# Designs tried in a protein design chat: VHH binders against EKC/KEOPS complex subunit cgi121 (cgi121). Part 34

Target 1, 174 residues: EKC/KEOPS complex subunit cgi121 (cgi121), of Schizosaccharomyces pombe (q9p7j3)
Amino acid sequence: MILPLFPETQVHVFVYENVSNCAAIHEQLISQNPIYDYAFLDAATILYKKQVYSAIIRALEDRRDEQMKTKTIHSEVILSLSPKTEISSAFRQFSMTKKSKNIVVVKIDSKLTEEEEFERLDKLVEGNRVEFSDEELQKLIDFKVLKKNYKLDPSTLENPLASILSSIALRGYS

## First folded at step 6 (VHH)

Design pb81 (from pa1 with S104E; framework vhh_7n9e_1)
Fold by ESMFold2-Fast, scan of step 6:
Structure pb81 (fold): chain B 174 residues (1-174), chain A 123 residues (1-123)
Amino acid sequence: as target 1 above (174 residues)
Amino acid sequence: DVQLVESGGGLVQAGGSLRLSCAASGFTFSSYAMYWGRQAPGKGREWVSGISWRGGSTAYASSVKGRFTISRDNAKNTLYLQMNNLKPEDTALYYCAAGLFPYETDEADYDYWGQGTQVTVSS
């Protein structure tokens, strides 16, 4: 996918449901295996495509401006989903865990085509690939997790998109 | 409540310049991506330019790239469009819009719109 604000940056986003090997993937991430250089997100935390893209845009702006807080662009995407600036909190809130069942996977600056990334990831992830769409994400979200992560109250639940995107845009400013 | 008020339009000769301003109030300006769009008589609306939350990223329609510059001043809640080397084809009503997501160039997904300021470029 090409973002109009970063036209030279290749972005791929993949969604998998019913993943049976999250514990194995988590071990590879801990060992820093370069084959797993992606942002692995728990789909329970993602409600909209725009939520993921807003975090990507924020991370890309921070990289361009030499203001990244983490070591990699993929880690910066995870941080950028959080309304807080504390890195460990962001990872606890949004990263895939051993207990995750559905995941969202982000790849930035791929040297592979989208088709090649699909082939690579399908071998790493034991689950069913689904379309990256608001409709599919709404099937996988955990609203209790979403409310906790973004501090949503009943009044903001009528338009959670606005609250979520504002939180991402204003991280570190409010 | 929410207001977007454009100014700076007018009549200008081909090759001339204009700076448009959009004053925003009633919402948290710094959490919104801002856009300029235009509509010529008898044509549909077209997206002209967009700018991210803090002005770090900008995008332009191919027809204006290299001639127009979008910018913003979050302390003043103001959006700008510097238009250089204007052409008769740039004649249109120019309006600003606000949207929470800077990816969106489809105006159907913008949250707020201004009423516009007329720009007329004479050949």
Scores: ipSAE 0.266, ipTM 0.624, lowest interface PAE 3.9, mean pLDDT 87

Design pb82 (from pa1 with S104L; framework vhh_7n9e_1)
Fold by ESMFold2-Fast, scan of step 6:
Structure pb82 (fold): chain B 174 residues (1-174), chain A 123 residues (1-123)
Amino acid sequence: as target 1 above (174 residues)
Amino acid sequence: DVQLVESGGGLVQAGGSLRLSCAASGFTFSSYAMYWGRQAPGKGREWVSGISWRGGSTAYASSVKGRFTISRDNAKNTLYLQMNNLKPEDTALYYCAAGLFPYLTDEADYDYWGQGTQVTVSS
């Protein structure tokens, strides 16, 4: 996928449900295995495609401005989902854990085609790949987790898109 | 009470320059990606340029790339379009638009629209 505001940046997003090897993946991430250079998100935290793309755009803007707070563009995507700039909190809120069952995987600056990344990730992730769509994400979201992460009240929870996107856009400015 | 008010249009000779402004009020300007679009007489709407929340990322239609520059001032809640080396085919009503999502796939992604300012370029 090409983003109009970043036309030279290749972006791929993958969704897996019923993943059985999250603990093994987590160990590879802790050991900093280069093969696992992706943003691994817990699908329980993601409600919209626009939520993921907004975090990607924020991370790319921070990279362009030399304002990244983390070591990689993929960790910057994870940070960018959070309404706060605290790195450890963002990772606790949005990253895949050993207990995760459904995940969203983001790859930026891939040298591979989307199909080649699918083949590579399908070897790393033991789960069922589903379409990256609002419909599929809605099946995997945990609204209690979403509400906690973005501090949503009952009226906002009925239509949270604007609040979520504003939180991502205004991190560090409000 | 959302308002987007464009200004700076007018009549200019080919090769000339104009600077358009869009004054925003009634919403949190810094949370929105901003866009310029145009509609020529008898034609459909054409996307011209877009700018991200902080102004760090910009995009342009191929027809204007290298001639137009989009910018924003979040402290003043104002969007700008600097138009240089204008051509008769740039004649159109220019309008600004705001969208929470800084990625446009169609007009449905725009949350707010202005009424537009007319630009006429004489040969």
Scores: ipSAE 0.051, ipTM 0.486, lowest interface PAE 6.6, mean pLDDT 86

Design pb83 (from pa1 with S104Y; framework vhh_7n9e_1)
Fold by ESMFold2-Fast, scan of step 6:
Structure pb83 (fold): chain B 174 residues (1-174), chain A 123 residues (1-123)
Amino acid sequence: as target 1 above (174 residues)
Amino acid sequence: DVQLVESGGGLVQAGGSLRLSCAASGFTFSSYAMYWGRQAPGKGREWVSGISWRGGSTAYASSVKGRFTISRDNAKNTLYLQMNNLKPEDTALYYCAAGLFPYYTDEADYDYWGQGTQVTVSS
């Protein structure tokens, strides 16, 4: 995907369900294995494509402006999903864990095509790839987790898109 | 009651300058990407410029790049378009729009629209 605000930046997003090797992937992320340089998100925290893209746009703006709080663009995407400025909270809220079952994987600045990245990720992730679509994401979301992460009340939970995107946009400014 | 109210249009000679303003109310301005579009007589709507939530990212149509500057003041809930070196072909109704998701050229991502302010450039 090419984002109009960042036409020079290649963005790929992949969704996997029923992943059986999250513990193994988590170990590779902790050891900072460069083969795993992706943002690995728990799909239980992601409801909309626009949620992921908004976090990506925010991370890319922070990188361009030399204001990144984390060491990589992929970790900055994870931070950017959080309505709070605290890095450790963001990672606890949105990162894949050894207990995750469904994941969303973001790659920025790939030198590979989407097909080549898929082939590479297929060797790393033991799960079923599904379409990156609102329909598929809505099958994987945990609304209790979503409510907690964005502090949604019952009145906003039925249509939380505006609240989620506003939280991402306003982080650090309200 | 959401409102976007444009101002600053008028008649100007080719080579001149105008500054447009868009006053926003009824929504959380700082959560929205903002846009300027225009519609010339007998033509469809054309995207002119866009700006992200805090002004960190801007984009421009090729026809205005280098001549127009988009900016915003979130404390005042106001969007601006500084138009320099105006050409007769810039004559149009200029309107602002707000979108929660910053996809600048796709009208489907615009949540709110203004009524517009007329800009006329004479040769």
Scores: ipSAE 0.258, ipTM 0.626, lowest interface PAE 4.2, mean pLDDT 88

Design pb84 (from pa1 with S104V; framework vhh_7n9e_1)
Fold by ESMFold2-Fast, scan of step 6:
Structure pb84 (fold): chain B 174 residues (1-174), chain A 123 residues (1-123)
Amino acid sequence: as target 1 above (174 residues)
Amino acid sequence: DVQLVESGGGLVQAGGSLRLSCAASGFTFSSYAMYWGRQAPGKGREWVSGISWRGGSTAYASSVKGRFTISRDNAKNTLYLQMNNLKPEDTALYYCAAGLFPYVTDEADYDYWGQGTQVTVSS
């Protein structure tokens, strides 16, 4: 996808369900293996396509303005999903773990087409690829995790889109 | 109660300039991306420009890029569109819109719309 405010930046988002090798992927991320230069998110934390794209936009703005708080654009995407500015909390809340079952993978600044990235990721991820769509994401979300991460009350949990996007947009502003 | 109220339209000759304002109330302005759209007589609505939450990122339709400048003042809850080197083809009703999801050009993603202010450019 090309975002209108960042037309020079290529963005790809992939969703995998029933992933069996999350522990192996997690080890590669901890060792900073450059082959794994993606944002690997736990799908239990993602309810909408707009949630992911809003975080990408925050990260791209921070990079443009030389205000990134993390080492890579992919790490900045993970931070940008959080309603808080604390880096370690954001990674704990949104990153895939050894126990994750379903993941969302973001690639920014790819030199490859979407199809070429799929071929590459299919070699790294042992799971079933599904469409990046609100319908598929809603099958993978954990509402208890979502409620905790965005501090949602029962009324906002019934229709959380506005609350989630506002949290991403307003993070760090008093 | 959400309101978006446009002002600043009028009649201007080709080559002239106008500055439009959009006063917002009833929602947290700083959490919304803001947009200008227009509708010419007998035509559908078209996106003109968009601006991110804090005004750091802007985008423009190809037809207005280089001539129009979008800006916002979050302290005043106001969106602006500076229109320079106006052409007869810019004649339209100009409306502002607000959307929580930033950087979309599709009006289906707008959450709120104003009623618009008329801009007429004579040749």
Scores: ipSAE 0.406, ipTM 0.719, lowest interface PAE 2.7, mean pLDDT 88

Design pb85 (from pa1 with S104T; framework vhh_7n9e_1)
Fold by ESMFold2-Fast, scan of step 6:
Structure pb85 (fold): chain B 174 residues (1-174), chain A 123 residues (1-123)
Amino acid sequence: as target 1 above (174 residues)
Amino acid sequence: DVQLVESGGGLVQAGGSLRLSCAASGFTFSSYAMYWGRQAPGKGREWVSGISWRGGSTAYASSVKGRFTISRDNAKNTLYLQMNNLKPEDTALYYCAAGLFPYTTDEADYDYWGQGTQVTVSS
């Protein structure tokens, strides 16, 4: 997928449900295996397509401005989901864990097509790919996790989209 | 109370220049992507240009690329469109819009709209 305001950047987003090998994937991420150079997110933290794309756009803007706080664009995507600038906190809030069951996987600047990335990821992830859509994401979200991560009040919980996107856009500038 | 107020339109001769401004109030300007669109007499709306939250990314319709420049000043809550080498075909009502999500040229994703400023280019 090409973003209209970043036409030079290739972006692929994949959603997997019922993943049985999250512990194995987590070990590969800790060992920094380059085959796993993706942003692996816990789907319990993601409610909207726009949430993921906003984090991607924030990371791309920070890269263009030479203001990245992490070592890779994929780590910067994870950081960019958080309303805070603390790297360890952001990873704790949004990254896949050994206990994750459903994941969202982001690839930026792929040298492969979306279909080729899917074939590659299908060998790494033991789960069922579903459509990257708001409808599918709503089946996987944990609203208690979402509320905690974005510090949502009861007044904003009924329609949290604006609060989430504002938090991502203004990370560190509240 | 959200407002987007455009200014800077007017009558100009072909080959001339105009600078449009859009003053924003009532929302956190720096968390919104900003857009310029236009509507010529008797025609539908046409997307003209877009700019991301901090100006790190800009995009233009093919009809204006190389002639128009979009910019923003987040300290002043103001969006700009510098229009150079104007053509009679650029005659339209120019309006600004704000959207939380900077991915889109789809007007359905815009959260706020201005009423527009008229630009007339004489041959």
Scores: ipSAE 0.280, ipTM 0.631, lowest interface PAE 3.8, mean pLDDT 87

Design pb86 (from pa1 with S104P; framework vhh_7n9e_1)
Fold by ESMFold2-Fast, scan of step 6:
Structure pb86 (fold): chain B 174 residues (1-174), chain A 123 residues (1-123)
Amino acid sequence: as target 1 above (174 residues)
Amino acid sequence: DVQLVESGGGLVQAGGSLRLSCAASGFTFSSYAMYWGRQAPGKGREWVSGISWRGGSTAYASSVKGRFTISRDNAKNTLYLQMNNLKPEDTALYYCAAGLFPYPTDEADYDYWGQGTQVTVSS
């Protein structure tokens, strides 16, 4: 996907379910292995495609304006999902863990096609690729996690899109 | 009571300039991406420009790029469109729209719409 405001920036988003090697991937991320330079998100935290795209766009805006708070664009995507600017909290809330089962993987600035990234990721991730769609994401979400991360009350949990997007847009205010 | 009220339209000669304003009320303006669209006589709706939540990102349709500038003032809840070097082809009803999603791909991605302000460019 090429975003109109960032025509030089390639963006790919992949979803994997039933991943059996999250602990191994997590260890590679901690060691900062450059092969794993992606944003690895816990799918339990992602309900909408628009949630992911909004975070990507916020991260790209912060990079363009030289206002990134983290060291990499992929880390900035993870931070941008959080309604707060505290980096450690954002990573605890949204990053994959050793116990994750389903993941969303974001690649920014890829020099590869989507199919080439798919081939590369399939060698790193032991799971089943599914379509990046609201329908598939809704099968993987954990509403207790979503509620906690965005501080949703029971009435907003039935249709949280507006609240989630507003939280990403107002990052650091509420 | 959500309102988007456009102003600044009018009749102008080719090569002239106009500045449109869109005053927003009834919602948290700073959490919405803002857009300008237009509809010319006998044509469908055309997206003109967009601006992200805090003005960090802007986009323009190829037909207006280099001539139009979108901006916003979140303290005043106001969106602007500076239109320079206007052409007869720019004649249209110009309306503003608000969306929580910052880069809409479908009309359903817009949450609020203004009624529009008429811009007429004479040759």
Scores: ipSAE 0.206, ipTM 0.564, lowest interface PAE 4.4, mean pLDDT 87

Design pb87 (from pa1 with S104R; framework vhh_7n9e_1)
Fold by ESMFold2-Fast, scan of step 6:
Parts: sequence; C-alpha cells; structure tokens
Structure pb87 (fold): chain B 174 residues (1-174), chain A 123 residues (1-123)
Amino acid sequence: as target 1 above (174 residues)
Amino acid sequence: DVQLVESGGGLVQAGGSLRLSCAASGFTFSSYAMYWGRQAPGKGREWVSGISWRGGSTAYASSVKGRFTISRDNAKNTLYLQMNNLKPEDTALYYCAAGLFPYRTDEADYDYWGQGTQVTVSS
C-alpha cells in the first residue's frame, strides 16, 4: 500500500480471526524476537480502516519529526491509537494479549513484497486471514471495549468514527 | 451542516500567482486530511494536492509540484493553496475536500467537497 503523504513507506495491514496461538505470539513479543517485528493489535479495539490508518500516519509523522515516544515505529502505531500519551495504558488498551482471539497486524517499512509478508505472517499466526475492510472489522469489534478506550458517551457511540479519529489526531493537543 | 467554502480564485495572466483559501465548518477540521482538487471544462475531477492533520506531510500531483504549496491553519479551520507560475493549463474550478485518512486509489474518495472557486489563466 502506498500512502500519498509517505510514498516511500511500505504499509501492510492483515486481519486474522479465530487465532489459536495468541499466547505463543505474545511470548515472542515479550522476548523481542525480531521475526515478530509487527504491531499486533487486538481486533476487539478496531472498528474502522480509518482508525488504523490514522494511527499509522500519526506514528509516521512523529517519526519524521523526531517526536516518537516509543522505541519502534510499530510500538508508536499502538501508542497512536490511544487518546492519551501514557504508553503503558495504550499498550494495555490496544495490544494483542494472551487471551485475544482476533488480531490486526500492521507492518511498516517492509523489505519484502506484500505476497512475501503474507506468506511469512501466515506461518506465525494460526488463524484465518480475512479482508482488511470495515465490514470484516465490524464482525470482530467489542463495543464495550471501544466505548471504554475512547470514553464514548451513549450519544457519541452512535457516531463513533468522528470521536475516534479526533482522539487519534489530537492526542497530546488540548 | 458541514461546509467547505473556497475563495481566492479569479483571472490571472500566465506566470502570475493566486492564493486560494478553504474555510471549513461543521466537522472536526483537525481530524481530517485535506485536499485540493480541480476540474477543467470537459474533464473529470483530478487530485492536485493533499495535507495531513497537522500539516506535517504534503503531497502534490506531478503537474503542479514545485509551483504550488498546500498549507493549513487548524486554529482557523482553514486550508490554503499558494499557486505560483500559473499556466493556461491550470485553468479549472478548484475545490477543497476532506477525505479518508490518506489511502490512495486511482481517485481520492473524499468524504466532503466544496463547490469550488474558478481559476482562469490567460495569455
């Protein structure tokens, strides 16, 4: 995928449902195994493609401007999903856990083609890959988790897109 | 009640300059990527330039690169396009748009559009 604002940056986003090895993946992430250098998100927290792309662009702008708060671009994507700047809170809210069942995986700066990343990632994740689309994400979202993470009121929950995107874009500004 | 209102168009001689403005209201401006597009008589809409939420990232169509500069002022909910060294081929209706956060296809699918401001370059 080519982002017009970052034309030299390769971005791939994959969605997996019914993942059976989240505990094993989580262990590899804790050990900082470079093979697992991706942003592994809990799909229960992601409602829109725009939500993921907004976090990616926020992270890429922070990297370009030398304003990243975390050590890697992938961890910066996870932080960028949060309405707050507190790193540990953001990771608890959006990262895949040992209990996750459905995940969204982001790869930035891949030296591999999309097909090669697809083949590689399918060997790491024991689950069914589905299309990265709003339709598929709607099937995996947990609205109680979404409401808690973005502090959505009942009225805001009817129009969550604007609130979610505003939270991502305006993190640290107020 | 979403509105995008363009201004600053007009008649100008080749080699001249114009600055376009787009005033946004009715949505959270700073949460949207903003774009300038144009439509010449008898042609489809074409993308001209894009800018990220804070103005940190910009992109331009090859036909305008080096001549046009996009910028934004989020405190004023306003988008700008500085157009220098204008050519007769730049004659078009220029419209601003707010769109999907910077996913590009053959066309930019915008969420909101303005009605446009006419730019005519003669010589």
Scores: ipSAE 0.012, ipTM 0.426, lowest interface PAE 8.3, mean pLDDT 85

Design pb88 (from pa1 with S104I; framework vhh_7n9e_1)
Fold by ESMFold2-Fast, scan of step 6:
Structure pb88 (fold): chain B 174 residues (1-174), chain A 123 residues (1-123)
Amino acid sequence: as target 1 above (174 residues)
Amino acid sequence: DVQLVESGGGLVQAGGSLRLSCAASGFTFSSYAMYWGRQAPGKGREWVSGISWRGGSTAYASSVKGRFTISRDNAKNTLYLQMNNLKPEDTALYYCAAGLFPYITDEADYDYWGQGTQVTVSS
């Protein structure tokens, strides 16, 4: 996807289901291995493509404005999914864990094509790649997790898109 | 109730300037990306400009880039379009729109629309 507000920025988003090596990936992320410079999200927390893209746009704005609160653009994407500005809480809520089964992977500023990134990720992630679509994401979401992360009430949970996107846009600007 | 009300249109000579305003009410303005579009007589709708939630990012159609400036004031729930070096081809009904997702160029992502304000540029 080319984002019209950031036309010079390459953005790739990949979805993997039934990932068997999340513990190994998590160890590489903790050790800050540069090969793993991606945003690794737990798919249990992502319901819509627009949710991911909104967090990406928020992170890219914060980078341009020199207002990033984290070390990398990829960690800023993870922070930007959270309705709060606290970094540790955002990572606990949205990041892949060693126990994750399905993941969403975001790459920004890739020097590679989408096909080349796929080949690279295929070596890092032991799982099945599926389409980045609302249909596929809705198979992987955990609504209990979603409700907790965005503080959704029962009526909002029935159609949460507007509430989720508003929470991302308003982070730090209540 | 949701409202987007445009103002500031009028008749101006080629090379002149106009400043359009869009007053928003009935929704959380700061959580919406905002847009200006236009429709000239005998033509379809054309996206003109877009601005992100906080005003940090803007985009323009190639036909207006360098001449028009979009801005917003979230404290006043108001969107602006400063139009400079106007051309007869800029004659159109100008409307504002709001969308939760900041895609900016696809009308399918617009949640709310204004009725528009007429801009006429004479040669």
Scores: ipSAE 0.328, ipTM 0.682, lowest interface PAE 3.4, mean pLDDT 88

Design pb89 (from pa1 with S104F; framework vhh_7n9e_1)
Fold by ESMFold2-Fast, scan of step 6:
Structure pb89 (fold): chain B 174 residues (1-174), chain A 123 residues (1-123)
Amino acid sequence: as target 1 above (174 residues)
Amino acid sequence: DVQLVESGGGLVQAGGSLRLSCAASGFTFSSYAMYWGRQAPGKGREWVSGISWRGGSTAYASSVKGRFTISRDNAKNTLYLQMNNLKPEDTALYYCAAGLFPYFTDEADYDYWGQGTQVTVSS
């Protein structure tokens, strides 16, 4: 995908369900293996395509403005999903864990085509790829996790898009 | 009670400049991407420019790129459009709009619209 506000930036987003090797992937992320330079998100935390794209746009703005709080653009995407600026909290809230079952994977500034990234990820992820769509994401979301991460009350939980996007936009700002 | 109020329009000669303002109230301005659109009599709405939540990213229609500059001041809840080297074909009602998603996908992504300020460019 090309974002209108960042037309020079290549963005690929992949969704995998029924992933059996999350513990192995998590170990590679902890060891900072360059092959795993992606944002690996727990799909239990993602409800909308716009949620992911908003975090990407926020991270890209922070990179352009030399205001990144993390070392990589992919880590910055994970941070940008959180309503807080605390890195450790953001990773606990949104990042894939050893116990994750479904994941969302973001690649920014790829030197590869979408198909080549898919082939590469297919070797790393033992799961079934599904379409990056609101319909598929809604099958994988955990509403209890979403409520906790964005501090949603019952009235906003029925239509949380505005609250989620506002939280991403206002991270570190009034 | 959400309100977007445009100002700064008027009559100007070709080659001249105008600065439009849009004052926002009743919503969290800094959470919204902001847009300028225009409509000439008898024509449909035309997107002019967009700006992300904090003003870090901007986009322009090809017809105005290089001549117009969009900016915002989140402390003042105000959006601006600096219009330079105005042409007669820029004559239109200019209105601002607010959308929660930080890029122009379509008109359905805009949550709020102003009533507009008239810009007339003549020789």
Scores: ipSAE 0.085, ipTM 0.516, lowest interface PAE 5.9, mean pLDDT 86

Design pb9 (from pa1 with S30T; framework vhh_7n9e_1)
Fold by ESMFold2-Fast, scan of step 6:
Structure pb9 (fold): chain B 174 residues (1-174), chain A 123 residues (1-123)
Amino acid sequence: as target 1 above (174 residues)
Amino acid sequence: DVQLVESGGGLVQAGGSLRLSCAASGFTFTSYAMYWGRQAPGKGREWVSGISWRGGSTAYASSVKGRFTISRDNAKNTLYLQMNNLKPEDTALYYCAAGLFPYSTDEADYDYWGQGTQVTVSS
């Protein structure tokens, strides 16, 4: 996808359901295996394409402005999903865990085409690929997790897009 | 209530300058990308310029690039458009808009709109 403010930046987003090897992937992430240099998100935390893209744009702006708080652009995407500045809290709230079943994977600055990244990820992830769309994300979301992560009340939970995007924009300011 | 109120329009000679302001109230200004658009007599709306949440990123339509500068003051909830070297074809109603998604030239992503301020450039 091309982002209007970053048209030269390659961005790929992949969604996998029914992933059976999340524990193995998590071990590779902990060991800092460079083959796994992606943002691996728990799909239970992601409701909209715009949620992911807002976090990506914030991370890219922070990188351009030399304001990144984490070591990689992919970890900065994970941080940018959180309404708070605490890195460990953001990772606990949004990163995939050993118990995750559905995941969203983000790759920025790929040296490969989207098709080549799919081929590579299909070897690492034992699950079923689905379209990155609001419809597919709606099937994988956990509304209890979403409510807790963004501090949503019942009135905003019925239409949470504005609250989610506002929280991403205001990270560090409230 | 949400309001976007433009000011600073008027009549100016070709080659002149104007500075437009857009005062925002009723929403968290810092969370929104802000935009200037225009509508010339008998024509549709045209996107002119946009600025991201904190003012770090800006973009311009090719017709105004190098002549117009967009900026914002988040402490004052105000958006600005500095217009230099104005041309008769810049004559239009200029309006501001706000969108929660970080940046888009698609008007469907704009949440709030102003009424506009008229700019007339004579030859």
Scores: ipSAE 0.364, ipTM 0.666, lowest interface PAE 2.8, mean pLDDT 88

Design pb90 (from pa1 with T105Y; framework vhh_7n9e_1)
Fold by ESMFold2-Fast, scan of step 6:
Structure pb90 (fold): chain B 174 residues (1-174), chain A 123 residues (1-123)
Amino acid sequence: as target 1 above (174 residues)
Amino acid sequence: DVQLVESGGGLVQAGGSLRLSCAASGFTFSSYAMYWGRQAPGKGREWVSGISWRGGSTAYASSVKGRFTISRDNAKNTLYLQMNNLKPEDTALYYCAAGLFPYSYDEADYDYWGQGTQVTVSS
């Protein structure tokens, strides 16, 4: 995928449901295995494609401006989903855990095609690949988690897109 | 009560310059990506330029790249378009729009639109 604001940056986003090996993947992430250089998100926290792309654009702007707060572009994507500037809080809120069942995986700056990344990830992730679409994400979201992460009230939770995107945009500037 | 109010349009000769402003109120300006679009007489709307939340990223239609510059001042809730080396083909109603997603060509992603300011380039 090409983002109009970053036409030179290749972006791939993958969604897996019913993942049985999240604990094994989590151990690889803790050990910083370079094969797992992706942003592994808990799908329980992602409701919209625009939520993911907004975090990616925020992270790419921070990288371009030499203002990244984390070690990699992928960790910066995870931080950028959070309405707060606290790194550890963002990772607890949005990263996949050993107990995750559905995940969203982001790859930035891949030298591989989307098809080649699918082949690679299908060997690492033991789950069912589904389309990266709002419809599929809505099946995997946990609204209790979403409400907590973005501090949504009941009225806002009925149509949370504006609140989520505003939170991502305003992080550190509100 | 959300408002986007454009100003700065007018009549100018080919080769001239104009600076358009868009004053925003009624929403959190700094959480929105901002856009300039235009509509020429008898034509559909066309995207001209977009700018991210703090102005760190900009994009331009190929027809205006190098001649137009988009910018914003979040402290003043104002969007700008500096138009240089204007051509008769730039004659159009220029309107600003606000969208929560940092950039989109899809009109459905624009949350708010202004009424526009007329730019006429003669020659």
Scores: ipSAE 0.335, ipTM 0.669, lowest interface PAE 3.3, mean pLDDT 88

